# Ledger of designs, part 33: VH-VL binders against Protein RESPONSE TO ABA AND SALT 1 (RAS1)

Target 1, 230 residues: Protein RESPONSE TO ABA AND SALT 1 (RAS1), of Arabidopsis thaliana (Mouse-ear cress) (o04515)
Amino acid sequence: MPNTSSSQSFTIFVDGWLIRHRYFVEQLMCASSLDETNRISLEEQQSLVAQFLSHCLQYYQEKFASVSLAGDNVFTFFCPPWFNSYAKLILWVGDFKPSLVFKLTEVSVADLTRHQKDRISSLKSETRRKEREVMRDFALVQQSVADPPVMLAARRVGAVGMVDGEETDLEEAMEVLKAGMAAAMNNADQLRCSTVGKVVEILTPPQAIKVLRTIGQLHLRLRDRDQERA
Below, E stands for the ipSAE of ESMFold2; O stands for the ipSAE of OpenDDE; V2 stands for 0.75 times the mean of E and O plus 0.25 times the DockQ between their complexes.

## First folded at step 17 (VH-VL; framework fv_ramucirumab)

Design v5 (from v3 with heavy chain S33T; at its last look DockQ between E and O 0.01; V2 from the best seeds 0.00; counts 0 for: pae O 10.6 > 2, placed apart)
Fold by ESMFold2, look of step 17:
Structure v5 (fold): chain C 230 residues (1-230), chain A 121 residues (1-121), chain B 107 residues (1-107)
Amino acid sequence: as target 1 above (230 residues)
Amino acid sequence: EVQLVQSGGGLVKPGGSLRLSCAASGFTFSRYTMNWVRQAPGKGLEWVSSISTYSSYIYYADSVEGRFTISRDNAKNSLYLQMNSLRAEDTAVYYCAREGFEGSKYGMDVWGQGTMVTVSS
Amino acid sequence: DIQMTQSPSSVSASIGDRVTITCRASQGISTWLAWYQQKPGKAPKLLIYYASRLESGVPSRFSGSGSGTYFTLTISSLQAEDFAVYFCQQGNRFPWTFGGGTKVDIK
């Protein structure tokens, strides 16, 4: 697929998105520093949080559109070229695992109240349950390759060589797989976005800035092109 | 009122230097990236330089790299362009412009009035 | 560098006409494209960002479309204040680059 594939188009979108992402991370880092924190009002902190969340939503909205048009390119979104090689080994359904945000909150925020901790604990349990649901639904998609039509077509192609009708059964099975993979990706991304949003709702603006700074830095590190100590 | 008010500019001989200023008002300056864009008389627009919200990312057009220095002072709500080793081809109106990037907006949405720089002997 | 080519370089039109301006990128830029209007002696004014989104205060007779390498700016019913030069600009990768401009003149 030349420059018109949906995964190639999304990679081009990400190039521009990352330029703006660096600007947001710069602001989050400055807002969380001692001297810069003294300069930023609560209202400005709330604005920065909202703007960063909107910036992240833009990424996933564009990804959703690209995945919906992917066809054969859906497989590329599970091993995405816009991540570095190291990052690809730790991805979950093509991107970070939603429950990672709880670990990032734990390391970024030192002053959670008991009430906030209880709310986060409940959200963590809900998120892990939904993660298991995504994996169960994806497992059903994986089984579509092993459906009898696919297994029969594969055997016949190998044994007899291009028996009439076998190509159609394999094509139908592959379309089911592609649609299911796109749905799994969409469900995973919805869970990623909603989990971050719900964590931010629990936090104060200063706490949210610290977590979002860490999330923003992670996004940059997943795309860092330091070619194995180059 | 959201404004960018420019100052500086003028006539300078080749090899000379000028410093352009751009003062921001009516918005939180540190929340926006800033650009310099120039337009030679009767010609189109040419991007010159960009600086991020806290100066961590700075970019220059090839035609000015090594000769021009962009800077900002967020405490004074001011953007600057130091232009050294000026050449005749640097003759242009210079605009400062802020880039809006909130949500899906990624364009230069507020521009200064322009400052003329003339390089001639 | 990504070259931005506009066409036509100029157009002569009457009030009420539909005007379409095209911008072509030498490489894919996704939807990272903006359109500006510039009147004589004035700074450019942002009209469209992200290929198709209207800037605040821009009349709805302006519209943008396209992605990838081909983009259009359309003025559905030209008005007297629309006679100006129009520029596209890509914001996908540095250096930022502008199209050569399209002058819309009174016929």
Scores: ipSAE 0.773, ipTM 0.905, lowest interface PAE 1.0, mean pLDDT 86
Fold by OpenDDE, look of step 17:
Structure v5 (fold): chain C 230 residues (1-230), chain A 121 residues (1-121), chain B 107 residues (1-107)
Amino acid sequence: as target 1 above (230 residues)
Amino acid sequence: EVQLVQSGGGLVKPGGSLRLSCAASGFTFSRYTMNWVRQAPGKGLEWVSSISTYSSYIYYADSVEGRFTISRDNAKNSLYLQMNSLRAEDTAVYYCAREGFEGSKYGMDVWGQGTMVTVSS
Amino acid sequence: DIQMTQSPSSVSASIGDRVTITCRASQGISTWLAWYQQKPGKAPKLLIYYASRLESGVPSRFSGSGSGTYFTLTISSLQAEDFAVYFCQQGNRFPWTFGGGTKVDIK
């Protein structure tokens, strides 16, 4: 079987994942509909929330696994082929910015209690702090590209006189860079997951459904290639 | 104290009109879906109409559709029911009721005192 | 419309008795069922929501159970203040519909 690159394997996964995602988004839309023509029980709402969170978590778990196994092209995950051109403009460390969840919450939920607002505000501050930390780490990794070993290797790329040992040095430097980038991305993904989870914990199931619907729809929009044709 | 105080109602001839009012106090009115429920003398409860927090969603019973209009003024903490083309079968005590807000409680946990509407020739 | 069939229409009981009222829905309503108590000349009072959740301030002698199409309200030990009319209400689909009511009278 041709050794499918980790990124290719993940792409295949995403195709299947998106089918399930569309199904969940439809369910969330139905559950969040105020036409109340088909209300579901609190338990069913909670179940739907849990299932959707699990679905989202699966995405990042598979991503993590792919990135971790990929001695190959972690860089593909920073510019994923499964995102449309618009998505690529708003990407933060390979995906949506965690603090975006707060904006989505604000737009999706009109009936937040004072207590919920306070908790969300606190969480937002914490999340932003963590985002800065992730960015600092990421910046350090990016700066390492300018480090002498990498620069020397880069300068020698294409030069007729590269000695066999110099190629190995470049490969090693690249591996270090890849590892750093992978770590930063994993941290970012963890922050994404935790932020969504914590927001959901603050919200009632109906409120959570509204937010998750919005998040789910956003994910579809970011992956929709047809929007590029419009 | 959380309360709903109703006003309006009275005696009207068939084909006439009445407007009911419900004033809310003790809670954030704009956060709650509001309902009208009626009860004919000696009969059971009948849902009449519902209006969402920002009036985006309005529902009517078939029996009153096209004749009654539910509305709200969140700035005044007030719920209204405009009743037109009244019929004898509309004779009832009308209640305004709040839907509970505890995690989609969707039970009517606060009620007005009721207003009698009598439609008679 | 979802029809709610409440039974019995009336029940005579003594103080201390266990009273059970049933409500059947014409179609599945999950747990979107509320129970109300109404005393003469007064507005209804919410007792139970989500089929089994006790409203704040309601005595623990009241309990609700059921899901789907069959629901019950139980008063474990009837008190003097419990003589009233009780209604079930489905909140699954508009229009909201009530049961016909059950009058609990003193024997």
Scores: ipSAE 0.000, ipTM 0.543, lowest interface PAE 10.6, mean pLDDT 86
ESMFold2 (binder alone), look of step 17: mean pLDDT 92; pTM 0.945

Design v6 (from v3 with light chain G91A; at its last look DockQ between E and O 0.83; V2 from the best seeds 0.53)
Fold by ESMFold2, look of step 17:
Structure v6 (fold): chain C 230 residues (1-230), chain A 121 residues (1-121), chain B 107 residues (1-107)
Amino acid sequence: as target 1 above (230 residues)
Amino acid sequence: EVQLVQSGGGLVKPGGSLRLSCAASGFTFSRYSMNWVRQAPGKGLEWVSSISTYSSYIYYADSVEGRFTISRDNAKNSLYLQMNSLRAEDTAVYYCAREGFEGSKYGMDVWGQGTMVTVSS
Amino acid sequence: DIQMTQSPSSVSASIGDRVTITCRASQGISTWLAWYQQKPGKAPKLLIYYASRLESGVPSRFSGSGSGTYFTLTISSLQAEDFAVYFCQQANRFPWTFGGGTKVDIK
């Protein structure tokens, strides 16, 4: 079997996933058009929404599996090569912030009812609270590796000489950090998926298609390669 | 019932042209990307071309690029392959096949019955 | 282009036998691998997609496994209707490519 890192394996998965993602974005764009030749029934709109969500879930399920096997490569998932340089500047825990979906809903949907607006406002508050919880839990993991013995061992590796025991302490701290980073990533992804799902539940199928179209288009734009466009 | 029904094909001299058709029924055609796959007599399967759900993304095998044109008409639930500058090595049974995404399925789950294209002088 | 190599090219087997067919990709393809069965004069039929997921209506004696570059299709107890040619296909990157096929013949 070939020696491929977990992040390299996930990048390979994403290449195939993006082919299908482009096809879904085509469908979402046409389904949100007023052109009668592209009009699909409400039943088909509901099916398209469910399938696009399932497609996105597949991405995060594969990511979860890859992160679980990452070991030393978990750090790459926080600065992922499958996003372009612009996208990397705005990432939150290796991917887009869950609450971004609320801004995307605002720009995509013009006909929210007052009841929908109230539900979305409540969901936004809940999501921001959960975002703070993810950050707090990750900060606690970072603090656990700032213990003076670990920091002293790390500094000695970067200067002169290293002795037994110090290497073992650093290795143990790195394992704790890797596990904590994987947990933070997985919790963040769960929040991303649940937030989009809950927004879609609040929306009608035509409204949901417009939001999901915007999400899908954004993903394509932020994965365009910088060097290929230069 | 879900099916793909093919038409076209036949005997053509080298340099000639044919247009293959594939009519879909029993499912929403615009939800599926479509493929042409061919099989020379006694040989294995060779992918020929793919077209996305609304034709924005089109791909060809190197052996046919520049000579074959894939297209679809979602209003008529139909897939086409225009084959120009035909060569003897294009002789094969040609299949159309859909690739669906329901339940994150990524395989060619429905195939046409095949149509024979024979290129011979 | 990603070359798909199937092994064996042919196998002679009896009803009730366990049959294993392998497929190797020249480059990593993650789990973007499908298996097809083809009987003489018929179109291919999807058996397995995403390396290990069984298509609806396919008997449970068929199973698939693998990721990356090495994949297997297993028939746990061969039945009379399973004598056919089997193809793997990668769907990670264009051009789509098929393995050369494995003919399962009656002994």
Scores: ipSAE 0.774, ipTM 0.905, lowest interface PAE 0.9, mean pLDDT 86
Fold by OpenDDE, look of step 17:
Structure v6 (fold): chain C 230 residues (1-230), chain A 121 residues (1-121), chain B 107 residues (1-107)
Amino acid sequence: as target 1 above (230 residues)
Amino acid sequence: EVQLVQSGGGLVKPGGSLRLSCAASGFTFSRYSMNWVRQAPGKGLEWVSSISTYSSYIYYADSVEGRFTISRDNAKNSLYLQMNSLRAEDTAVYYCAREGFEGSKYGMDVWGQGTMVTVSS
Amino acid sequence: DIQMTQSPSSVSASIGDRVTITCRASQGISTWLAWYQQKPGKAPKLLIYYASRLESGVPSRFSGSGSGTYFTLTISSLQAEDFAVYFCQQANRFPWTFGGGTKVDIK
């Protein structure tokens, strides 16, 4: 059986995941509406929030598994084929920037309390600090591409005279790079998840639903290939 | 108790129409995607149609597309399947089924009791 | 459409036996696979979802495994109430498709 690459496997996963994501987004849209007919109990709202977060978490868990299992091309996840062209322009370490959640919160929730605003502000500062840390780590990994072992290997790629063993050196160097990239991406994904979770903890269930709706819609927009045809 | 109770069905001539109903109780119906699945006598299961929570996303099997219409009334906790231009091949027990909502379950966890539809001349 | 090939079509077993049913997909479906049990004259019952997650209330003797194109349902120790028809279903892409079913009969 042709060994499906990790990235291909993940793509297949995402196709199914998106079907359910659309259902969730629809529920969130309705739950966030002022229409009395769409009002659900507080308990139900909490459940919806929890379920959607779990749904999102599943995405990153599967991504992590795909990245970790495969000696495959982690680089594909930095330019994912499941994202549209627009998404690729705004990607930060393979996905949306964690601090974007704060902007989405501001746009989605009009009735934040002073206390909530203060907590969100504090969280925002922390998140930005962590983003910088992730970026530093990522930059270090990128710079390693210019390290002598990788450069020597690269210079010899295609040269008729690669000596026995040089191919192995290149492979090893590439594995180190891949591992570093994978680690950076995992850290970024963790930050994404934690940031969303912490924001939700600050918010009431109705407020959380509004934010999650916006996040969910954004995910759809980033993956919608049909919009490129319009 | 969580349950789906089906009604409708029966005997119809080829080219005829039937409407199936599925009444939900014991859970918040409006929060769940719903499906129709059918089973011809002595045969396997065949997915027929799916409808999302608020009907924004609807899917049909190729075999029924253009002839069947899935719909729901969340105020009445009811799922419907309007079947037009019925064919002999449509003869089956029809089941309504709820999609599980827990963490992207991707399974149908609650089923109706089934309704027999017979298309015969 | 994704074709699901289920095997065997039937199996005769005794109480206490280990029973394994396989399902193959015509293309990769990740872990978007469910298993159902159906008894005569009854609606199907969900056993396993997401390839390996046990549905609430289902006995632990049932287990699912697999990813991609190859999946298995295992009954570790067959009980009297387990004689039924079992179906796999992919939920990766519409249309949903089922395997042909496996009848588990008493030997």
Scores: ipSAE 0.087, ipTM 0.700, lowest interface PAE 1.8, mean pLDDT 87
ESMFold2 (binder alone), look of step 17: mean pLDDT 92; pTM 0.949

Design v7 (from v3 with light chain G91Y; at its last look DockQ between E and O 0.05; V2 from the best seeds 0.00; counts 0 for: pae O 5.2 > 2, placed apart)
Fold by ESMFold2, look of step 17:
Structure v7 (fold): chain C 230 residues (1-230), chain A 121 residues (1-121), chain B 107 residues (1-107)
Amino acid sequence: as target 1 above (230 residues)
Amino acid sequence: EVQLVQSGGGLVKPGGSLRLSCAASGFTFSRYSMNWVRQAPGKGLEWVSSISTYSSYIYYADSVEGRFTISRDNAKNSLYLQMNSLRAEDTAVYYCAREGFEGSKYGMDVWGQGTMVTVSS
Amino acid sequence: DIQMTQSPSSVSASIGDRVTITCRASQGISTWLAWYQQKPGKAPKLLIYYASRLESGVPSRFSGSGSGTYFTLTISSLQAEDFAVYFCQQYNRFPWTFGGGTKVDIK
């Protein structure tokens, strides 16, 4: 009889996705550790990069579908159960901040050319501007639901209940907030995917493998269950 | 041509051992996780074991855990199943199968031809 | 373990008929479900992956749908070569599990 919520359904999807994520991280670790005499071909490196990105795209495509069906459950996507407690403290709009990839590139790649550094610097500035736009747009949605002070007064604890028309106004305000949360999540995820993709385009395949290995390993550590790390 | 070619089946007494082999060709073997799936005569399919691309993650069905060992040798493009302490209920055709990942498929898209294992007195 | 229950166990149908096979999971599996066809004496062949995506080279008369716990495989216009046993399989969580199979007999 009980229906599975959108966020619960997405958690179930993630269980299967993580099995394959571990396999990709295995491959990235092996490819990044090979010396020049045993290095896989450039074509195979490009294939591994493309397939890992496709694997990550599947995650965000399924998340997009789940968020669009979330209704009240959209709030769970901002504090998602598929991340451990430590990861939840540092999330930005329910997932990793897009600009994190620049720090991960810096720690993973030692041999960036001047041209690559310039391109990454430009992309970093663009990404940070877009991050601020996502936050500004969401803040405006939050403000629009908080502007009606009557709704806040209706939350007073005790014998006073809702006055005429306030319950409908609260319901409408909550629908606006839920729609704004879904939009913010979708815009943030688009920026996450676009930013990683553009960084990979700037990098050589060996450099991209190192960055994607670091991303994949970090992602696993921040999704490890709290009890498993005890 | 993408292929999985199996060998190593046969007749064995209860308590005996066999080693099954599965040779891959036509694709980069180390990119794929691998599975063993069995089918008892006249019955359905039963998953037996899985191994990740570089052997860091290995899984077994409860019915075979402790008795069977899955392994792979990526240098030889080969998958193995060492079967010990065989029982009559292990009698089946054994298939190796790769898990496809292209386009986020993640289903068993290529299967070996099957190898018969018969456990009887 | 996630139990997969297929129905019907067998069906007899004429060429041109629409055939629908169902598969139910005892727990939610999202869309991590595949359908396989197995002809006598042959290995299984992947038809549908991720619940609804058609494998390359599979005729368009095959389609899959569903998510969560309820899934269907449909053959829109049965052909003589479709005589086989069909299996669903979940691959969301280990152990991987298969349905019991559905035998399609063509009259």
Scores: ipSAE 0.792, ipTM 0.914, lowest interface PAE 0.9, mean pLDDT 87
Fold by OpenDDE, look of step 17:
Structure v7 (fold): chain C 230 residues (1-230), chain A 121 residues (1-121), chain B 107 residues (1-107)
Amino acid sequence: as target 1 above (230 residues)
Amino acid sequence: EVQLVQSGGGLVKPGGSLRLSCAASGFTFSRYSMNWVRQAPGKGLEWVSSISTYSSYIYYADSVEGRFTISRDNAKNSLYLQMNSLRAEDTAVYYCAREGFEGSKYGMDVWGQGTMVTVSS
Amino acid sequence: DIQMTQSPSSVSASIGDRVTITCRASQGISTWLAWYQQKPGKAPKLLIYYASRLESGVPSRFSGSGSGTYFTLTISSLQAEDFAVYFCQQYNRFPWTFGGGTKVDIK
């Protein structure tokens, strides 16, 4: 059986994952509506929030597994085929920028308390700091592409071919690069998850539902291939 | 072959403890959420607990919350259920089950053979 | 918790008969429903997921339908090996919950 690449496997996963995601988004939409008929208990709201977070975490866990365990081309995940063209324009280290959650929160929640705003502001500052750290690390990894082993290999490929052993060196260098990129992506993903989780912790269940609805909807828009046909 | 092989269980007195194990083979265990489901003699199925791929999310039935602990060792391809403060009503065949994620099935597509737990004085 | 009400609790049928089992959810679960077959002394076997998708290796005589709160499992032509207990299960929200089961017996 042709060894399905990790990216292909992940794509298959995402297709299925999106099915459940759509239903969660629908539930979040219903839960966030002012319609009395769709009102759920606070406990149910909390449960819905927790389950949706779990659902989202599963995505990143599977992504991590695909990137880290299969040793396949991590580069595919930086420009994922499962994202539409619009999504590709806003990608930060393979997905949405963690600090985007704060913008989404601002748009989704109109009744934040002063205390919540202060906490969110603090969290935002921290998140931005961490984003910069991730970017620095990522930049360092990218700069490693210009390291002598890779550059020498690149120069030689065009001229006389690689000498015995140089191919192995290049392969090793590429593996190091891939590993570094994977690590950066994982850190970014962790930051995404952490940021969402921390925001949710600051919010009431009803507020959280509104934010998560928006996040969920955004994910659908980013992954919807059919929008390219519209 | 994709399979789950269970071990542990047996007879225990009320208030006692047991540990169930479930060994996975034939698939990448770390990619799958796992569940415990039990069935009392002559009764229906009851979900007991779920654990996500990297143990980040754990859920329990109310009936076992605070008494049972689900855990996994992905390096050993193993799922565990630590059962403490066992009660007579915990008497059942316990099954480990994998949640299928291909196409986001989320149904339990692979089951262990079951392990009998009997809580009796 | 989402309660799953399964009916009938038992049905006697002959080989070749059409058998229909129903499952009702106390609240909307969309299509997050699975059907299982369990034979005596064996673990349950997944038959249907997402209310209507047939699990690999399951005969086409099995079919599932429904959405929201009402679901059905149908065996179009009952075979000898189909005598078993069948369970529905929702996986829309934790805790996962099962129907009470339906025993399909030979008439």
Scores: ipSAE 0.029, ipTM 0.540, lowest interface PAE 5.2, mean pLDDT 86
ESMFold2 (binder alone), look of step 17: mean pLDDT 92; pTM 0.948

